# VH-VL binders against Regulator of G protein signaling loco (loco): the designs that were tried, part 14

Target 1, 177 residues: Regulator of G protein signaling loco (loco), of Drosophila melanogaster (Fruit fly) (q9vcx1r247to423)
Amino acid sequence: AALECRVIVGYLGTIEMPKQISHSSKLQTVRSCIRKLRQEKRQPTIVLMCITPDSLSLQSSSGGVLATYSSARLNFVSSSSESENRFFGLVTSAVHNTQIEEEYEPSAGSAAAAGHISISHSCHVFVIDTKLIEHAQHLQRAHEFRLQCTRDPISNLCLEFPNNSEYVVNLVRSMYT
Below, E stands for the ipSAE of ESMFold2; O stands for the ipSAE of OpenDDE; V2 stands for 0.75 times the mean of E and O plus 0.25 times the DockQ between their complexes.

## First folded at step 6 (VH-VL)

Design A4 (from a1 with heavy chain D99V S100D, light chain H33Y D49E; framework fv_tezepelumab; at its last look DockQ between E and O 0.02; V2 from the best seeds 0.00; counts 0 for: pae E 11.6 > 2, placed apart)
Fold by ESMFold2, look of step 6:
Structure A4 (fold): chain C 177 residues (1-177), chain A 124 residues (1-124), chain B 108 residues (1-108)
Amino acid sequence: as target 1 above (177 residues)
Amino acid sequence: QMQLVESGGGVVQPGRSLRLSCAASGFTFSSYGMHWVRQAPGKGLEWVAVIWYDGSNKHYADSVKGRFTITRDNSKNTLNLQMNSLRAEDTAVYYCARVDEYIFTNPEYYMDVWGQGTMVTVSS
Amino acid sequence: SYVLTQPPSVSVAPGQTARITCGGNNIGSKSVYWYQQKPGQAPVLVVYEDSDRPSWIPERFSGSNSGNTATLTISRGEAGDEADYYCQVWDSSSDHVVFGGGTKLTVL
């Protein structure tokens, strides 16, 4: 059977990023996006995050697919810090290959018929609703999303209602990186 | 304008009880965790207690655990501190403060909006 | 249990940079918050999550946190910066908020 992980998370928003980001700045970029959206005090939109080897998707409670990111577009995932365990950011990329063709003089320094590669990035910020950890607190949400809880035999908690952002970050990392 | 106003301070004898109140205005009180922090005259800040936005979880400093009870009434936008078995070392200005995260997760354990404080003096 | 240590006082000449330290065991793994308290007033948050500041706080306030030391830096010190400054963390092992003892900043 194919692997599928499902978690209920709150979506806070998306920030469009600079076209080029360095490896060393990815964590700081995610932390900045988390701080910005957290400071805005937005009401989260509760979504179902479905994580499979092929893609990560977000679904509304009505069953509509809000977004799908193929595994190739999942650039980076991280939480803010070890002491802040409720928020995480997911960076997706889109690679654009626009063909530009034009005649050139042989003495010009331009290459013949080269496409332009551009990369755009988006940081999607999510929050964990820890009050939903307890079964009585999440019953309506599970019903809305047509979920049957998968109990962790050690903690007796529902895996679909995680208690911290690191759990989700590690799920995404283990699936894709 | 976001505002927190403490009340209920006064002079009481050791062993007595006192209830402090904090009235909130200018923000959605039921979306935020709340703290009590105290400061003895001429001394530093000492954290007292925190309560989740919905009242479901509470934490207390060891110095007040078992004697103080933090509560909230979201329908009246009020935070309360019931202080029992008061001691001379409880003498302080008591501040209420808002957690700077209203989200439904655990409160961030820092404070962005503070009240003016109310003075509690415990002496015989 | 968890303890934060601050110097009792720091002095700086006007226009110069003040640095206020906050020592704690492995504090670099914790998020650090800084508060300013002027005489007769309630504290105000000036730095959160080690190095960020509320939008109403001047850019000359900055913070850092690494190893066993967090530092609040106030560039171009002014008389209006004279206050007590407190560092603070959340200690997850005790479920407590912990404040440092406070540092009185004098500009002279």
Scores: ipSAE 0.006, ipTM 0.536, lowest interface PAE 11.6, mean pLDDT 82
Fold by OpenDDE, look of step 6:
Structure A4 (fold): chain C 177 residues (1-177), chain A 124 residues (1-124), chain B 108 residues (1-108)
Amino acid sequence: as target 1 above (177 residues)
Amino acid sequence: QMQLVESGGGVVQPGRSLRLSCAASGFTFSSYGMHWVRQAPGKGLEWVAVIWYDGSNKHYADSVKGRFTITRDNSKNTLNLQMNSLRAEDTAVYYCARVDEYIFTNPEYYMDVWGQGTMVTVSS
Amino acid sequence: SYVLTQPPSVSVAPGQTARITCGGNNIGSKSVYWYQQKPGQAPVLVVYEDSDRPSWIPERFSGSNSGNTATLTISRGEAGDEADYYCQVWDSSSDHVVFGGGTKLTVL
């Protein structure tokens, strides 16, 4: 049975990233996306994040799948900052086949429709609900999502309700890197 | 550790041109937007211009539009301000400043690192 | 053009709390930034995004923003806090950075 990790997080939104982002600028871009969405004062939507070696999925309390990303689409993940570690961004990639209809002038026979492959990136921003850290506090939420809590023997915290985004970030990294 | 150093200031006559430069060190210059801000003697701060991290976009204050040009050379960690058709009211200390984080969509700009400034005097 | 209004000067006794206001139309919907400038020095960021502080800025410095007024609060005022303070916003309508006129804080 493939090791599955489940965590409850708040979803704030998704920002489409520029097409050309260097690896060195990804962290800054993610932080900027987090800041932007925070400034908009959006209310987070509570979702269940399910992480397997092959995929990451987001589920609603009704059990509906909101999104699924294969491991191949996971590009980057990071917390907002060292001091503010409630927020994290997940960057996913998508490959688009843009058939550039090059209007070749009729004379040269082979209209090789050179399909240009373009890659787009999206930053999905999440937040840890610090009010749900204690077991007594998140019982109702756990029930809503049909979760059974797994207690960490060292921290005595439930794994499904992390106390910081770094835990989730490391979880994602460990699964796909 | 992070440092900005302005240069190129001086005394010029009205209608003349001057080029300011800002040398950046201690951080990845190419990852940050940059500002020019000026301050007339005994007056408050006035924003002049901003440039994107890759130079892809620029904005100017109305007071300098058409006369000033902001540029950058990321290979040299340098920010520049070309000032043409200078006026007496352009007399000020000019600061370069770094944007903390670049937001590519609906950006909000502020300055977290400042240079020491360079004095520009426009007088007949 | 978007305008920010600050009082020209504020005075406070040592150990007391100073409050510097920045007025702007619906400024509460914007992110406000505050800068400290001492004589002969460059400005220093003291508050960003209404209420956050750089790690090197004392906790005595705090910010709030609501309605048409942003406020910089300096608790337990010290002589070293004497400076000019500027509020700043980004105006998306004009793509301009806008500064307030500045407030001179005196600690007497």
Scores: ipSAE 0.035, ipTM 0.666, lowest interface PAE 5.4, mean pLDDT 88
ESMFold2 (binder alone), look of step 6: mean pLDDT 91; pTM 0.937

Design A5 (from a1 with heavy chain S31D N106D P107Y E108G; framework fv_tezepelumab; at its last look DockQ between E and O 0.21; V2 from the best seeds 0.00; counts 0 for: pae E 10.4 > 2, placed apart)
Fold by OpenDDE, look of step 6:
Structure A5 (fold): chain C 177 residues (1-177), chain A 124 residues (1-124), chain B 108 residues (1-108)
Amino acid sequence: as target 1 above (177 residues)
Amino acid sequence: QMQLVESGGGVVQPGRSLRLSCAASGFTFSDYGMHWVRQAPGKGLEWVAVIWYDGSNKHYADSVKGRFTITRDNSKNTLNLQMNSLRAEDTAVYYCARDSEYIFTDYGYYMDVWGQGTMVTVSS
Amino acid sequence: SYVLTQPPSVSVAPGQTARITCGGNNIGSKSVHWYQQKPGQAPVLVVYDDSDRPSWIPERFSGSNSGNTATLTISRGEAGDEADYYCQVWDSSSDHVVFGGGTKLTVL
């Protein structure tokens, strides 16, 4: 059985990137996206994040799959900051084939519709619920998602309910980088 | 390291025009929105205008709409404020300030880098 | 237009905690930012997004925002904290940045 990691996180929303961003600017962009969504003061939607070597999926408490991303679509992941590490952003990429119907004048031969390939990026923002860190506190939530807690022998924390976003970020990075 | 320097202030008569400039350094200017904020002598801060990082959008205070124009030249790291039909009430120190958010933002604007300001006096 | 209301002045003794309020209709639903301005100087951001602060601002500065009131708290007040303080929001309905009237903090 492929190694699967499961974590409960709050989903805040998704922001479409306005332009292509250089690798050096990805961190700042993610931070900006996190800030934007925080400013809206949205209530997080609790979701189960399932991570395998091949894909990342988001599931609801009803067991429904909300989203699935192949490892190839995972572009970047980072926490908000060192001081505020409850929030993290996941950047995913999508490839779009835009058939530019170049109205070639009829006289020139078979206008090979040069398909322009464009890449878009989306930033998905999540938050760690610090109220669910202790086992006694997240029993109900675990039950709702039909989760069996896995205790870390070192920290004595349940792996499914992380205490900071860095754990999740490192998990994703370790599997896809 | 990050710096904003305003220029172009002076004394002008009512009805005249004046152009302020702000030179930015120490950061990627083209990646940030920019603001103008003014402060009349002995008074509080008053927001004047904002321009998007790429100049695609602008907003103005009601008190200056139709008279002031905010522009930027990203190739020169420069922010400008064209002030037309100046009034006595426009007398103030004018500050340029960087919007704290990288590239796109449309909520909760705040300014994290400020210039030292340039004085504009409108008097007959 | 959206309006922010601040007390014109607040006084505290050295070492005491200063609290500066910013009132606004349902301000708790907005992000509030705070600026410090000393005489003859440009404003300096001290608190943003209700309670966050720049890394170069001392931990003595904190913010809160709930209901109709935002509050800037300055613990262990020092003489160097004497300044004007302004709250600020973005009003999405008018696309305006709005400042409060400012509060003069005196450390006596």
Scores: ipSAE 0.420, ipTM 0.795, lowest interface PAE 1.6, mean pLDDT 91
Fold by ESMFold2, look of step 6:
Structure A5 (fold): chain C 177 residues (1-177), chain A 124 residues (1-124), chain B 108 residues (1-108)
Amino acid sequence: as target 1 above (177 residues)
Amino acid sequence: QMQLVESGGGVVQPGRSLRLSCAASGFTFSDYGMHWVRQAPGKGLEWVAVIWYDGSNKHYADSVKGRFTITRDNSKNTLNLQMNSLRAEDTAVYYCARDSEYIFTDYGYYMDVWGQGTMVTVSS
Amino acid sequence: SYVLTQPPSVSVAPGQTARITCGGNNIGSKSVHWYQQKPGQAPVLVVYDDSDRPSWIPERFSGSNSGNTATLTISRGEAGDEADYYCQVWDSSSDHVVFGGGTKLTVL
């Protein structure tokens, strides 16, 4: 997959992060977000993650696009604990400008509404449904998402239904970093 | 390889002071909170103090509050414990331990890397 | 303030399953962590966040937490599992780390 990778993952939720977190703390932040959402015991929502050089998108089984992140917004991706590899987190950034002045004109001597940049971060947490690893177990899901399964000749598993989070983490890393 | 090495233990008289140090290697020290945990001879584990990754927040066990001060120097990868007004009940092995959590107050602290400990004996 | 209660000792025959309990009021709403300590050694983490294991800890170590009781389970007990085991939480009301009193596991 040089141009597009498709994987089925379960979406657990999103946590909004502090705007000015240290770069060196991103791994611990992702692990904390995973831990928090696991403790809430949410039911995962099954989505199709489409990974292309320009963007990463999430689609529902009905074909609706739930989210699209350009490659510039993809900040960090990591798996959970050292012993558990079903969960991963994807950190996205959003750049915000100050509001555009509409009815107000600058007065003499005002600092004016400068285009100050602010950045916000979100951590999106996903889980691998290990019950869907074998081809016979995921056939109806593949049909619902209009997927043609791609067999890995080494593992004999379908690439669209991975058996661990590290596969997806490595796909995202190799595509964007 | 991740390592924590404590130093500064010894025998001191009651009422005196002692300073413990912990040298960290093999991980990005400034990403992690740090703890001191002690264990009196033949007894269980007793938590002493925690300091956040950037030093902005500290918590102490009631038994040491006001007498002990936890500090860190992220440029030198070191954790310190200043122990003043020492008492016989402070006699213990003191462990340095790395916290796994640094940002969210909703998660519990736990210690995933431990040092070998340094012995402090307070005796006249 | 917050107190964790462990049995002082647990015995298990080789190959059998040991269960070490950690009691606390509403402990099921807290994240429970477990440490193993062998004589003359520092503690080591064996279970964290109720049921997660470090990658170097065998799968026969497992954990659970609900209601007023958290449990460390060691299946297929071995002589090498003989140690003291401590449960631990963070108590946000007191801003304290709290350890249980410890449980000595013997395998005989």
Scores: ipSAE 0.006, ipTM 0.542, lowest interface PAE 10.4, mean pLDDT 83
ESMFold2 (binder alone), look of step 6: mean pLDDT 92; pTM 0.951

Design C1 (framework fv_iratumumab; at its last look DockQ between E and O 0.02; V2 from the best seeds 0.00; counts 0 for: pae E 11.6 > 2, grease 19.9 > 18.9, placed apart)
Fold by ESMFold2, look of step 6:
Structure C1 (fold): chain C 177 residues (1-177), chain A 122 residues (1-122), chain B 107 residues (1-107)
Amino acid sequence: as target 1 above (177 residues)
Amino acid sequence: QVQLQQWGAGLLKPSETLSLTCAVYGGSFSGYYWSWIRQPPGKGLEWIGDIYHSGSTNYNPSLKSRVTISVDTSKNQFSLKLNSVTAADTAVYYCARDTYDFWSGYYPFDYWGQGSLVTVSS
Amino acid sequence: DIQMTQSPTSLSASVGDRVTITCRASQGISSWLTWYQQKPEKAPKSLIYAASSLQSGVPSRFSGSGSGTDFTLTISSLQPEDFATYYCQQYNSYPLTFGQGTRLEIK
């Protein structure tokens, strides 16, 4: 039996980030991405996020797999500020083989200047609608995604409908670290 | 502006089947729940059931054995059938929309049909 | 099923009066309650959703409050068009259920 966590979240969008980011700037960058997509007032797409030790995947209500990120690509996850606990960002990385034949001379003496490998990052922004957890309609969402709700024995709430972004952030962190 | 127009039914005899259709104009059919509600003359409101645009239904347990709600997404329509009617089913029947928006939240029944009086003879 | 009980069942008031109507749920419904106004021969009109949020186009003299099991609709200064029947309705759990109604009549 494989370890798996499933949560219903709203996908807002993806923002491409600089090739390199430091750990200290990742939180600020995720918060900026959340702010940008929130201000654009995009309509969220409801997805099933499946979290396993090997990968994190996003599935549509029709059953199609929209994206799969191997655990090696999962760089960072964080929620927004404490005053707004509905949003979180997931940073994935990708390695690119640059096919551009541009030559450059290292002017600063950096040993890395001869490489043609680049790393890019994408920030995927999600939203949790806490009102849906209490609303009669969450059972219809579970049907739509072909889920049987797992009841939390303490809170008696459906685990697939988390009540805040920090819950999901902690699920992802615990699975991969 | 969203408008709901309903038709069907009228005067019925006991044991007949009540049939109503509601058409949705001026808005999206997808992404909403569509409900039927009834009100006996001079009495309160009773929710009958709803349907999601994908066909998933919920019914009031008091009526579940007799009620069918269906959808035709190609026509932006949904319908109610209530089998084996009695005089107790005499009411004004309304169709209504359950709206949902991630940012503004849920509003139940923001648009209603004009109502259809269904009379079942005694 | 969650039973919704309104008080009072009927009420007489004059134009300009402040009116308060209460609604009690048989179990907790958080804030998932709406208030409707219904005039004779017409469909209900939504006034308040999520217990306290005013629907678009509804006059500010209408307000709602409450959470859990106890809810209140207030009309701060009655107008002639406000004489109607008022219903509360919970949307926390299926089946969706309405209060029995409160008739607000001219004194």
Scores: ipSAE 0.005, ipTM 0.508, lowest interface PAE 11.6, mean pLDDT 81
Fold by OpenDDE, look of step 6:
Structure C1 (fold): chain C 177 residues (1-177), chain A 122 residues (1-122), chain B 107 residues (1-107)
Amino acid sequence: as target 1 above (177 residues)
Amino acid sequence: QVQLQQWGAGLLKPSETLSLTCAVYGGSFSGYYWSWIRQPPGKGLEWIGDIYHSGSTNYNPSLKSRVTISVDTSKNQFSLKLNSVTAADTAVYYCARDTYDFWSGYYPFDYWGQGSLVTVSS
Amino acid sequence: DIQMTQSPTSLSASVGDRVTITCRASQGISSWLTWYQQKPEKAPKSLIYAASSLQSGVPSRFSGSGSGTDFTLTISSLQPEDFATYYCQQYNSYPLTFGQGTRLEIK
């Protein structure tokens, strides 16, 4: 695996997740967040996602870092659905000292576990731009982000401009699994 | 298709224990949180607590010391006990499927019991 | 606990009127808000979930908006069957909490 992977994606927004969610409900919750943001019809902000074993960062075309998450903060990632895999949600966690409460009830399993009170979760929703898949189509965008395309010899696609979210999801998932 | 039916004593004296049961029909009991909510006459709604099918509970802190919610998965039922009742506990009590469970994959449908009037009087 | 405050507590309106009810949370709840309609001697009925998503079977004259702390329920053209009490509820965190309710009466 490459030390660093870079992908161009559209950022739609972030939704704070309910504090009391079970592990088994994370997928459905992410899908609901994606649905919510899609319904709002927000224009995506194009960002460069840089993925290393230790961190995930979002960068603008100007080179500015918009956000950085350590691998320890990455909680969950998933595509919207098998049939619609342009969208994906990334769940990050944050510990809040002021919200730290002792849980008295043990969880009987991942499905039975209520969400943590001391830990908040945010769902960040992204979308793959299917209009930028071909090399000729994304030359301008690559230039804007000062990217040198890496062609996959098998698919003939540039790794920086994936054709679906599954590739990105797998990259991110490898960071915390 | 899902129906909630509730029953229990409607008239109590102070210091007695309120006991209500809610039965779920026409749907899965597992995979959901089940809530109790009450409404004093002419007033608003107050969430009492909920329980997951596995038995995990959440209680309103205002009532935690007096409230116990339990589940009987073999009967698809869950129950509410409220100890040391006073006149302030007079209300219509509802059982409901928690609004939190609509993340399961479909647009949320909330199901409520018919309500149980509980009157606490000397 | 998250306090939910509705405004107004009561209002009178006529059939055909545009009606707006607001709900404010004491802290950010993102979009985890539900609007209920309750008629006398009946259990509440869900109208809007996730702040702006219309529940199945609910007329399109109902709409919800807002995020964070400020939320609005709008009835574009009031119908006779819409006279009832309305409640907002947050489900962002425990304990679950309701607004005090808004009674919508016929003028």
Scores: ipSAE 0.018, ipTM 0.573, lowest interface PAE 7.5, mean pLDDT 88
ESMFold2 (binder alone), look of step 6: mean pLDDT 90; pTM 0.928

Design C2 (from g04 with heavy chain N58D, light chain S31D; framework fv_iratumumab; at its last look DockQ between E and O 0.03; V2 from the best seeds 0.00; counts 0 for: pae E 8.0 > 2, placed apart)
Fold by OpenDDE, look of step 6:
Structure C2 (fold): chain C 177 residues (1-177), chain A 125 residues (1-125), chain B 107 residues (1-107)
Amino acid sequence: as target 1 above (177 residues)
Amino acid sequence: QVQLQQWGAGLLKPSETLSLTCAVYGGSFSGYYWSWIRQPPGKGLEWIGDIYHSGSTDYNPSLKSRVTISVDTSKNQFSLKLNSVTAADTAVYYCARGGDTYDFWSGYYTSFDYWGQGSLVTVSS
Amino acid sequence: DIQMTQSPTSLSASVGDRVTITCRASQGISDWLTWYQQKPEKAPKSLIYAASSLQSGVPSRFSGSGSGTDFTLTISSLQPEDFATYYCQQYNSYPLTFGQGTRLEIK
């Protein structure tokens, strides 16, 4: 079985992006999406992000799969900024002739069909819950998601509950870079 | 404060080439899309095309074969050329700045936030 | 191309009135929509971007709503300076396209 990484993150929302995005603008676009969702003061939905070399999936505490993206659909990932590294955005792409199916909303548990032709892009915004960093603090959450904590011997932190978004960003980047 | 000032010939004969230039003052030229938009008398707005400061262009398919937009970053200027004009090309032409992702909640084309004063171009025999 | 259709084409109202203008896209454009105000012999002025975000310096009596295909511009209490033509514009896809405009006239 391929190595699987699991992290608990907060899902804030998804923004449908304009069809025209350049590589040079991706970072700025993600930052804008993060800013927008933060300003809307959305409450995060806690989800389990499962990362393998081939796919990224979001799961609920009930074990249900909320969304799945193949590595081929992963377009871009980045933290919000160096000063604010709790938030990160994941851009996924889809190409369809007549219909694009988006699996972006964990709360819905379903794919949304869009009548778009050609390539579409979606920015999914997540946040690290800083209140779940300590092992004692996330024991209940770990249990809810049926997780066994893996302690990093260097940082003494549990890998499933990262303290910043850079760790997650690096994991995701390893999938498509 | 960002200001756009445009100039060019206002009266053309059929088959001639329309040429307009827009200069940007009081702001960064880099990081924005720069567009040309036209409006026939008493009618609505039509997007002609745009150019990024790097020189990347996009054109309206309806005009693509006749339109060229260029940029001079050394002068903070961008220009429009429209070949083989006809009476149908009679309009007020505007240059405009597209937004950036920093200023707005969404993508690069959030709005045309700054406009030139407009240039009336009349095509007549 | 994405077609933008505004309704109504023209509207007569009085100072103090609540005014609503609608814009419909031929396909889903998320919230990639801007509203403009244009006065005679002037360039358009951006009022609202991202469907509901108020442009800097624009009075709070202006508001926008909608997502997907249906959008609305609302003026809560019409002022004398608000009589103008209003346009919606999508920036979801190239080519960028505008609505046909709504002329707001004094009754």
Scores: ipSAE 0.016, ipTM 0.591, lowest interface PAE 7.1, mean pLDDT 87
Fold by ESMFold2, look of step 6:
Parts: structure tokens; sequence; C-alpha cells
Structure C2 (fold): chain C 177 residues (1-177), chain A 125 residues (1-125), chain B 107 residues (1-107)
């Protein structure tokens, strides 16, 4: 039986990242993506983030699955900064088998087409709304997602409604990296 | 255009109960938090508490033992009661509209965008 | 509770001056900060929300900046109607709290 963690987050958007990135470039790029989407000031979409050892999924309040990322495609996670910890970015990868060239005149009776594998990256930006930590607002949001809140007896916080990105970032890192 | 009109008794003796009512016109009552805020003469602003149209309340801990905020949704009104007043409760009292429940980032309190005209409440010494 | 500290508490300036007012939160509030203008005998008026977003109908000479704990309201070219007291207010967490105010007096 695998462990499943559920967290309510706000989804802001997704930005395509450069294909060739180093670890230090990943952090700088994630922070740039967060800054860009924050400046747009659009209303985030409330989603349920379900985190298991096999995958991370995003679900709507109606229960529909909006996205699923297998553990093999979860590349990097980071917050905006240590002093501003309400936003985080999640980098996923996708594998493409792209046919680059096509030959029309084969010489030895077999197909001359060759595939080329490429990897692309996307940065998904999320926000933690501290106003949802309060019990009355937790009940409203929990009812919409049919959640039972799990209270941490040490911190007295509801784990499904964390007060900053640190818990979620550490959870994703511990599960996948 | 949303407008808030407030009324209530303005002169009280110590130990009496302050009672103010705010009526909301020209907009939706549901979907917002409705707040009371006070300002002693010549001083800064203090948030007293709020109420959602469902009756759910939040209070400033400094006043929680003495304050009650209530709502009458049939009249689009909400009210403030502050028990056991002293001279320290002398202030201009404002009602105000808070944030939208559909605005995730501002939540319920992006800003207080509409305010009542203010009611000066004086507690005699 | 999150304490909001404004600086300066009072200042004098001339028409046309650039004026800056700062607000410091006792702990991080991201960008959940609103600036208000209050004239004598009137209710406060919202100027800037979310630290930097200009409220509709507010003149472009007003601007806000900052995040985390340090925030600034700027008036780029002071006008006679800008005489007022200015307040910052955080809405990151309950209880909602205001700065003590900055009184701007026109020389």
Amino acid sequence: as target 1 above (177 residues)
Amino acid sequence: QVQLQQWGAGLLKPSETLSLTCAVYGGSFSGYYWSWIRQPPGKGLEWIGDIYHSGSTDYNPSLKSRVTISVDTSKNQFSLKLNSVTAADTAVYYCARGGDTYDFWSGYYTSFDYWGQGSLVTVSS
Amino acid sequence: DIQMTQSPTSLSASVGDRVTITCRASQGISDWLTWYQQKPEKAPKSLIYAASSLQSGVPSRFSGSGSGTDFTLTISSLQPEDFATYYCQQYNSYPLTFGQGTRLEIK
C-alpha cells in the first residue's frame, strides 16, 4: 500500500523551458517563471495535488484529473526564495520521438526514415494560499474536494492546507528525488 | 455601485453596549466578508472583525471577549455589538467590504474597497 | 499578530516633490499589502493593492513596490489634493493589521 499525500494548491500556469539546462540554471529559470506568472496577477485555479511514489496528479474540485506526471518525468522543484516561500515551481519533462528527415527512394528495400528522440521541459507554477489555513475556510475548501483534514499534532497545522511552499517542496523532493 | 450606510447611537456611558448597523446597497451581499474597523480620534485604524453572509465570524483577539458581529441577509445588513465600553472605545467606527471569495490570492481581503460614512461613538468618562 | 511599521510618521513636502513612504512587516506577508489614503473626516480610500497594483481611478503618480517584509509607496509628483494620511495594511493572516499611519503635510 503506497503512501498518498494530498495538498490544496493554486495553479498559476505553465511555461516552456529551454531544453539544455544545468542544475544552477534550473533554479534561476524556475524563479524567473514564478516572477513572470506573479506579475500577470491572474486568479489561480484551485486544484488538489495528489502525491504518490508513482506519480503526482492534479485534480479539479469535481474529481476530474487535470494532469498526471509519472515519477520518472518529475525533474526539479523549487520555491521562489527562502524569504518569499509562497510560490513554487515544478519542472516536468516529456519525451518526443520526432521524425526529422524523410527519404522517398530507399535503396535496399527497407524504410530509410529515422526517428530522433528529444526531451522538452515545462515549468508549472503553484501558490500556497495562507488564508486557507484557517479552519472555517478549510471546511469550505475541504467540502468542495471531499477531504478530511489531517492535523499535525506538533504544529497544529492542517497538512492538506500548508501555510507555505516549504512543506510541499520538501514532500515532492523526498518522494521523487 | 456599492454603497454602505451605517447608523447607531453615538453617545454612551461606561459599561453600556455599543450597537451599530450597516446596510449594503447597489451590489451583492453574498460572496464577501463584511468588516468593522475603528479609529480613535487622531489615531490609526484597528480591525475589529468580520462576518461572511453565512454568519461565519472572525474577531480581533484583542476584542473577542466583548464583540459580536451578526448578519441579517434578508435586509442585506450586518451589525456590531461591543459590550462593556470604556472611554478607550471612543472612536469613529466604519463598516467596510472585504475581499471576494472567488479571488484566490486576495481571498476575502484584497482591500477594503467600499466603506461606510463612519460613526463617531463617544464614551463619557 | 503581524505588526506593520510605517516610516516616517509625518513629513512635509512641496507640490511637485517625489515622496516615498515605507512600511515594514514584522514577518513575511508576500505581496498581500494594500495602501490607503485618508483625508480628514473621511473614510480611507484604497490606492494600491497586492503591493504594486494600482486601483482603478487612482492617478498614475501613485505607485507601490516591495514584497516579503519591506514595502514602499511613491508619489512621483505631489499634487495639492495628495495632502492626507497614508496607511498600509496586511491581509496575509488574521488579525488584519494596519500601519500606524504617515501624515503627509503640504509645505
Scores: ipSAE 0.013, ipTM 0.506, lowest interface PAE 8.0, mean pLDDT 80
ESMFold2 (binder alone), look of step 6: mean pLDDT 89; pTM 0.923

